# VHH binders against q86w26r167to484: the designs that were tried, part 20

Target 1, 318 residues: q86w26r167to484
Amino acid sequence: SLVVLQGSAGTGKTTLARKMVLDWATGTLYPGRFDYVFYVSCKEVVLLLESKLEQLLFWCCGDNQAPVTEILRQPERLLFILDGFDELQRPFEEKLKKRGLSPKESLLHLLIRRHTLPTCSLLITTRPLALRNLEPLLKQARHVHILGFSEEERARYFSSYFTDEKQADRAFDIVQKNDILYKACQVPGICWVVCSWLQGQMERGKVVLETPRNSTDIFMAYVSTFLPPDDDGGCSELSRHRVLRSLCSLAAEGIQHQRFLFEEAELRKHNLDGPRLAAFLSSNDYQLGLAIKKFYSFRHISFQDFFHAMSYLVKEDQ

## First folded at step 4 (VHH)

Design p6 (framework vhh_7ubx_2)
Fold by ESMFold2-Fast, scan of step 4:
Structure p6 (fold): chain B 318 residues (1-318), chain A 125 residues (1-125)
Amino acid sequence: as target 1 above (318 residues)
Amino acid sequence: QVQLVESGGGLVQPGGSLRLSCAASGFTFSDYAMTWVRQAPGKGPEWIATISSGGSTMRDDSTKGRFTISRDNAKNTLYLQMTSLKPEDTALYYCARYSELTLLGEGETVTFDYRGPGTQVTVSS
């Protein structure tokens, strides 16, 4: 069977997918149904040593000695969770030449088309924008929509986000008094942005006088909090405006070339260094064969979309 | 009386390694999934990794290339092997008995019914 779980950016699709793996492993979900459940982050597939099923299984197991032959004995007892199909990266040009693959011949496409392991079960998460690319690969898929947090879940989120209970209460009170913010926080990723913004305001002793009216305003409030006009964070090379232009440039290049992981050299090319990066970019170390390599990504996929949209409004020069 | 006791923390230089241990007592350790969580000063708790009773693992993306969770059911002990430590890894690390994975911001956190007092890891020169 094949199920497509779709939802807007930040609706908790990744957390749900990962929770399903753990619930299966602990015996709560699909008891006796599957021998193996594999979580596959689509944005990381491009990092495989070779675009082969065996390498994917080694990656998922975290073990180059995983018993591939045994795992593949009963493909109908396998579940692959393909998380973030909309973030499936085009192979780097260097890797394409090295591996002899085209983007159309990716391992995940073969799996989704049922050319590889046709009897296995698949769960695919994606943003709706990628359905145009996914639909041609699908046959007889069931679609499920994820909507985000209930009102009780939003309250629990604020309590969990803020270690200080008084800060949690103050932040939630501000959000509850603004119908637009309260409804926006139904999306977990926006809930995080709002909480981060409010935490920044409270830590600086500022009073929240005007609240955001839409998603763009929410992201602008976050940006303004962590990259204010009078910020003197010790970076003498780049001003606030230059950092914003650089982030917009990086995001635009990423969207244009369908890239979501960036090397240190790419950040340097866009003049991105210094203390402001941590607010907008996260870094992760990945095992590439015997080597460990660091990659950067936008802390939330919506940030890449937001900065890309802003690239049309912010001039690179003049 | 459920008890979880962490050890192995300390001061380490950037690029260094540490192995954390968590000794469990008062319950049948092998029947429960276990998790490692960290909390930096002024920050909320951040989920690192969970390991099922059978040994299946799930790790947070930000640390999975550098951190490995494992368990020894015969010794009722949970481990976290940490490599290539960064100043940003400075936090109180605690083990907990897994209940549920929960979304918290960009990362995930876990709900748990019991946790240890934690062991401090400080990464500086």
Scores: ipSAE 0.013, ipTM 0.457, lowest interface PAE 8.0, mean pLDDT 77

Design p7 (framework vhh_7ubx_2)
Fold by ESMFold2-Fast, scan of step 4:
Structure p7 (fold): chain B 318 residues (1-318), chain A 125 residues (1-125)
Amino acid sequence: as target 1 above (318 residues)
Amino acid sequence: QVQLVESGGGLVQPGGSLRLSCAASGFTFSDYAMTWVRQAPGKGPEWIATISSGGSTMRDDSTKGRFTISRDNAKNTLYLQMTSLKPEDTALYYCARYSELTLYGEGETVTFDYRGPGTQVTVSS
């Protein structure tokens, strides 16, 4: 009744979890087994008004009038998909004083330890780095490893990414000729980064003569494409070096405090303009009680990891 | 044989609304899950929402609450209702037929068997 789905960042764990919800809803997966399937994004759990099961159910249903008592009548017919356990956020200090999740009283930890709804089914996705934190909560679990794209799936991904068939063929040819890139594209998230970089090069009319030799080179190529050297233009307050340093600082602060959602005010403290950095940061508006609040996150968790790693190199240079 | 044709795009002011349509032909529309995808200039495709044959929906985090996917099986038409539009929503929007492997939430990209040519949405102030 408890399965842990583990794999490196971007291996399609979220895609698989979302596909399972859709396949269940269409009757093709676990027909007649579950009455409700709840998809829970672990990074968003900290946004709940109260760390209570009822609030989690309202959040998942998108409806504050969902029939909680009926839903909980047969807990063995419930499936919770806890997506991205490695992105579970540490509560903010001020929220702990008023509302929010405490480390000792985390609702998700109670579900995993089987203190809450002990007969429900759980599917947990996580990166391996969080297993040390997850394993002490598990009494008995089946582990499944996600390996990423097959060779055929990589080819189909490139064809789907590029609207133009000639561009798709060119991009895939470049990747196939580089063993490191081809192997790296087994990870769907890396496929996206590589395709984004190649599309940027093609759009700018550039010939790709040299290709990345490792994962750091892949991310550096992407950064260079979407954050080019500072223009000698007029009154711009942004410079490439300043923006890169600020992104590194934001990523480091996030890792240090186990945070993956950032308020607009926090971006301003780092001199970052979220909307202008859409290549690296995404934003969402969340309904928190009667208020709507905007939060930013790195588009891919690997970007936060990458910028965090770069922050150590910058600090050592001084 | 399979054809998907989008319409309803155009220029709209920030805070405005648009309704996109996708006319499907050449297959039994009601048997398939359908997807909306967008692509901004110089960027890769970004998944927006999918609706199953049974009517269940799943939406990308960045647009949920502002965008609603729906379908009319009698008219073989897929819809995307867009509200509170922002400059960041400027993109080519296209519909696609869901296949075995079609979604990647972290990379916001899609693998699918058929898609339309798209309809341009420009949000300008």
Scores: ipSAE 0.006, ipTM 0.400, lowest interface PAE 9.2, mean pLDDT 76

Design p8 (framework vhh_7ubx_2)
Fold by ESMFold2-Fast, scan of step 4:
Structure p8 (fold): chain B 318 residues (1-318), chain A 125 residues (1-125)
Amino acid sequence: as target 1 above (318 residues)
Amino acid sequence: QVQLVESGGGLVQPGGSLRLSCAASGFTFSDYAMTWVRQAPGKGPEWIATISSGGSTMRDDSTKGRFTISRDNAKNTLYLQMTSLKPEDTALYYCARYSELTLFGEGETVTFDYRGPGTQVTVSS
């Protein structure tokens, strides 16, 4: 069976996919149906040493001695979760043209086309804008839409985000009184950004006098909170501007080359300090052969999209 | 007073091509990013592409292989070159002066200060 989970950026598709793996492992989801569930992050598939099914299975199991032959004996008892189909890396893609698929992208395409392991089950997550690339690969698929938070779910999110119930109530009251913010918070990723921004404002003793009017304003409010000028007003704006320009450059390079994982060396080429940019970048350690290597990614894909858009809309010399 | 006027629309066969133009007046065209948006019957507005004052472009993935946005700052004119047109491309196409790009949601939305009245594109036999 094949199921496509589709939803806009920040709607919790990755969180849902990861929770499905956990719930299966603990016996609460699909009990007795699958012997193995493989979580495949499409943005990470480029890190495979070889473009072979065996290497993919070793990656997913975290064990180079995983019994591939035994695992593949009953393909109908396998579930592959292909998370973030819209984030597959294409080294030669340009804004106006594609040069073709990498061998690792081809491996996933063979799974989706049902050429490789035709009886396995697939769950694919993607943003709707990538459906036109996915649909030609599908023969028979069930589509599920991730719609985001209901009004009740937004209230629960604010309550769970803030440790202090009084702070949660204040934050939610501010959001409810602003129609634009309230509607924007139906997107879980925006709830996180808005809550983070409001928490930062409250912790710094600032009064929220003007509220954001759109998603760009919301993001800029977040950036202003977590990347403020230094104490010294003499050069703090220049420092902040350079960091923002570097983040825009990193995001633009990533989108241009369809890359979503960045090495520490790449951050350093852009004069970025990953650990000091934890508000915007997350890091994970990955086992590559015998080595462990750290990669950075934007905390939300919408951050990469936003910084990329800003890079194209910034005037020259700024 | 800001004014934007689109032209170049019409009836075209599937697989055909059209070039849309937008003449801008009442502001310093070269200082603003410009956007193409379309609205099909019974649907909401759909962002197609934005071009910066310097010429860098952002495009919607669904059309970027077939549509090209460009500008001529000397003529205060914005262009959209459309190729391999499909029946689903039938819509009212309008240009807009860019205000902001909304990046959170299924329907990415471009916020704009001003837009033209639009030019109708109909793809049919």
Scores: ipSAE 0.000, ipTM 0.115, lowest interface PAE 17.0, mean pLDDT 71

Design p9 (framework vhh_7ubx_2)
Fold by ESMFold2-Fast, scan of step 4:
Structure p9 (fold): chain B 318 residues (1-318), chain A 125 residues (1-125)
Amino acid sequence: as target 1 above (318 residues)
Amino acid sequence: QVQLVESGGGLVQPGGSLRLSCAASGFTFSDYAMTWVRQAPGKGPEWIATISSGGSTMRDDSTKGRFTISRDNAKNTLYLQMTSLKPEDTALYYCARYSEITLVGEGETVTFDYRGPGTQVTVSS
């Protein structure tokens, strides 16, 4: 079977997909149905040196000695979770060509089209905007829509986010008293942004007087909190503007090329300092064969979307 | 009474390694999936890795090349082996018992029914 889990950025699609893996592993979901469940991050698939099914399985298992032959003996007992189809990278195709491969489709496209392991089960997560690219690959799929947090789930999130109970209560009270913020927090990714912003304000001893009116205002409030003008003199606003413009440029280039992982050199090309941008970017080390490479990504995909949307305004302001 | 107690945290230099342990009591450890979560100052809880009762593992993309989760059911102990540590790995690390709990955010944070008090990991020169 094939299930497409769709929802807007930050609606918890990735979290739900991960929960499904955990529920399967604990025996509460699909008991006795699958022998193996493989989680595949579409954002990271480009890191595969070879577009072979065996390499994908080794990567998913974290073990280069995984028994591929045994795993593939009963393909109907396999579940692949393809997380973030909308984040699938185009540069992956160029790597295939450099390896002497001449594919018409990527390995993931072959899985979705049922040309590879046709009896396996697939769960695909994606944003709705990418459905037009996904639908031509589908033969038969069940669609599931993610609506976001219930009111109870929002309350639970705030309690979980803040270690200090008093801080959690204060933050949730502020959000509850503002209908726009409260409704926005039904999107888990926005809920994280709001909690991060409020924590920053509270730690600085600031009174929250102005509340955001929409998702753009929420992201602007976050940016203003974690990228304020520095105390290094009259050039602080120009420095802030340059960093914002560079983040917009990085985001735009990433979306244009369907790329969501960036090397240190790419950040330097955009005049970005990784340590200063910890509020917006995270970094990870990946083992590619015998080499270890550091990659950066936006902490939340919504940040990349936000900065990309702002890129035209920033360019016109030049 | 369910109790989870972390140990093994401390100050470590960039590029170093550290192994965290979590001692579990008050429940049948081998029946539950276990997880590691970290929280840095000013950030939400970040899920790192989970290991099922059967030993199957799932790891966050940001750390899976450097962090390995494992368990010893005979000792009721959960482990996190961390390598190539970076300043951005500085956080409070805690173990948690997974139990059909609502996960929140796109892999950025998770919630569980029981958590330990945590062990502080500081990566600095």
Scores: ipSAE 0.000, ipTM 0.167, lowest interface PAE 17.5, mean pLDDT 71

Design q1 (framework vhh_7ubx_2)
Fold by ESMFold2-Fast, scan of step 4:
Structure q1 (fold): chain B 318 residues (1-318), chain A 125 residues (1-125)
Amino acid sequence: as target 1 above (318 residues)
Amino acid sequence: QVQLVESGGGLVQPGGSLRLSCAASGFTFSDYAMTWVRQAPGKGPEWIATISSGGSTMRDDSTKGRFTISRDNAKNTLYLQMTSLKPEDTALYYCARYSELTLVWSGETVTFDYRGPGTQVTVSS
């Protein structure tokens, strides 16, 4: 069976996908149905040593000696969760123009088209913008749409986000009194941005006198709170703007080339210090052959979208 | 040489309207984002609106319902249409070539390459 879980950026698709793996492992979800559940991050697939099924299985198991023959003995007892199809680092345009392509297709493409392991189960998460690329690959799929937080879910999110009950109550009160913020928090990713911004203000002892009035203001408030000023002299405003331009340039380059993982050297090329930008960028270490390489990604895809949009308003050249 | 010259300011009654113009020369106007900024006596400059080379606008929330920024690339002219004017709108209004926007909610500080001499807007009964 094949299910496509679609929703806008930040609707909790990745969180849901990861929770499904955990719930399966604890016996809560699909008891007795699957022998193996493989979580595949689409943005990380480009890091595979070879585009072969056994390499994907080694990657998912974290072990180059995983028992491939045993795993593949009953393909109908396998579930693959392909998380973030819209974050695949290469487009499928050429493959979508002709259905009678050569046998040498990408591994994920072959899985989705049911040419590889046709009896396995697939769950694919994606943003709606990638459906045009995904739909031609599908044969008999169920579609599920994630709409975002209900009013009750927003209240619960604020309560769970803050460790201090008084801070949670104050943050939610601020949001409830602003119709634009309250409605925007229906999107879980924006809810996280808003909570992060408010926590940052409260943690720094600041009084919130003005609230954001649109989505651009929300992201601007977050950036202004967490973008560190340069501590070395009276040019902190210029230094902050240079970092902003660099983040915009990195985001634009990523969108233009369909890249969502960045090497440390690429950040240095843009004069970006990854550890100092932890509010915007996360990092993970990957073992590639004999080397361990660090890759960075925007903490939320909406940050990459936001900085890319800002690149049209911020000067990128000298 | 970059030159920016504002016009259209004057005395107006509360609730009135004014249209400000900025004539640009010395650069390829259509390639640059343009900004309107105002400054009242004893106060810092306050950002009003920016319009990209492609026509996309970013406006301060306190005035966006009453003020509209637009441009005519064929005439090398930037406009600010102001409606429902209030006494607190009294200020010198500057046209500026966008350089960078300081990331503050108040919009009280703006960075720009070049600005005009300004045109005075006075809202008084």
Scores: ipSAE 0.000, ipTM 0.109, lowest interface PAE 19.8, mean pLDDT 72

Design q2 (framework vhh_7ubx_2)
Fold by ESMFold2-Fast, scan of step 4:
Structure q2 (fold): chain B 318 residues (1-318), chain A 125 residues (1-125)
Amino acid sequence: as target 1 above (318 residues)
Amino acid sequence: QVQLVESGGGLVQPGGSLRLSCAASGFTFSDYAMTWVRQAPGKGPEWIATISSGGSTMRDDSTKGRFTISRDNAKNTLYLQMTSLKPEDTALYYCARYSELTLTGWGYTVTFDYRGPGTQVTVSS
């Protein structure tokens, strides 16, 4: 089985992952199900760039004499916890480029793709924005979302986002005075959008005179932030507008036919790449009898309503 | 020549209601989305609502419970029904012909190519 635990920085996903290892070791969690549970810090494992499975097991055990043959005897009784997949991507890719290796040929990527130890269990923790890099590697995965930041976690996020302590305090003060912004910032990802917007205003030497007064303003900021230009040779603005039109078309079709789940074929019909749109679309694998089928849905129901309303305006451009 | 002429503004008490009208001429009104924008003295323009050629609307959440945009294509007229008016609603209200969503519009405003001279709304006791 494969479980992806999603949460923004500071949501306690590392603490949860470590607690699971401890609870397993004390016999409280998964009694009799796993013989070995391996905690893998993706930040640290990048040091083992050219590692074989055997070397990873030695590292996890802290012992070069670990009985690898016995450990691998029943792969279905192994659990790997891959903590911080988002931290793996950037430094690991840079090191792979320097050594002439593909990121997709790494041991961890082979484990996630189920090419190595296909019957083992995996728990992967990651920040939501790294899902676009993770989702193409996944086959059957259960997604668990951390519901959001507490008031203390929001304060910590702002202080960690801004390098300048004075800017962090100012930004958080602005957000606290706006109930709509403050509540929205409990959602993973929205904090980043709000912080990114405020940082841009402050770095331009602008006094923030007007703050978002409603969900539409926040949503528009979110869409403009997470709808990146394509790496194509074409005009990035034209490309962004085309993706917007496609999202609006999908949302309108869904509302017209009272559908909120979309098959991959329906996304293809609208020229949409689900994994690249992870900020807007969630995917889940559903077991229908003996068949496993992937469905997409808008990450928030308000996204579908917003894109549907916007679909009429986009069509006016014709 | 495209012309947009607003009317219906005036002085109103807090909690009162007003209905603004915009008469359009010089183009095929039914083919274009239309929008309402307001501007208070010394402040930038603030987008209120847009209505498509087919009648679908997108509104600012802070006013959508109090303001309703509508249109009558047979009369080439755009409307804004305002209820529960507050002193902070005091502004010059413009109607405008929708042009395009821009990067600036994505954050806060919608781009338009023609606008009227505006009608003044003053909410005061």
Scores: ipSAE 0.000, ipTM 0.129, lowest interface PAE 19.2, mean pLDDT 69

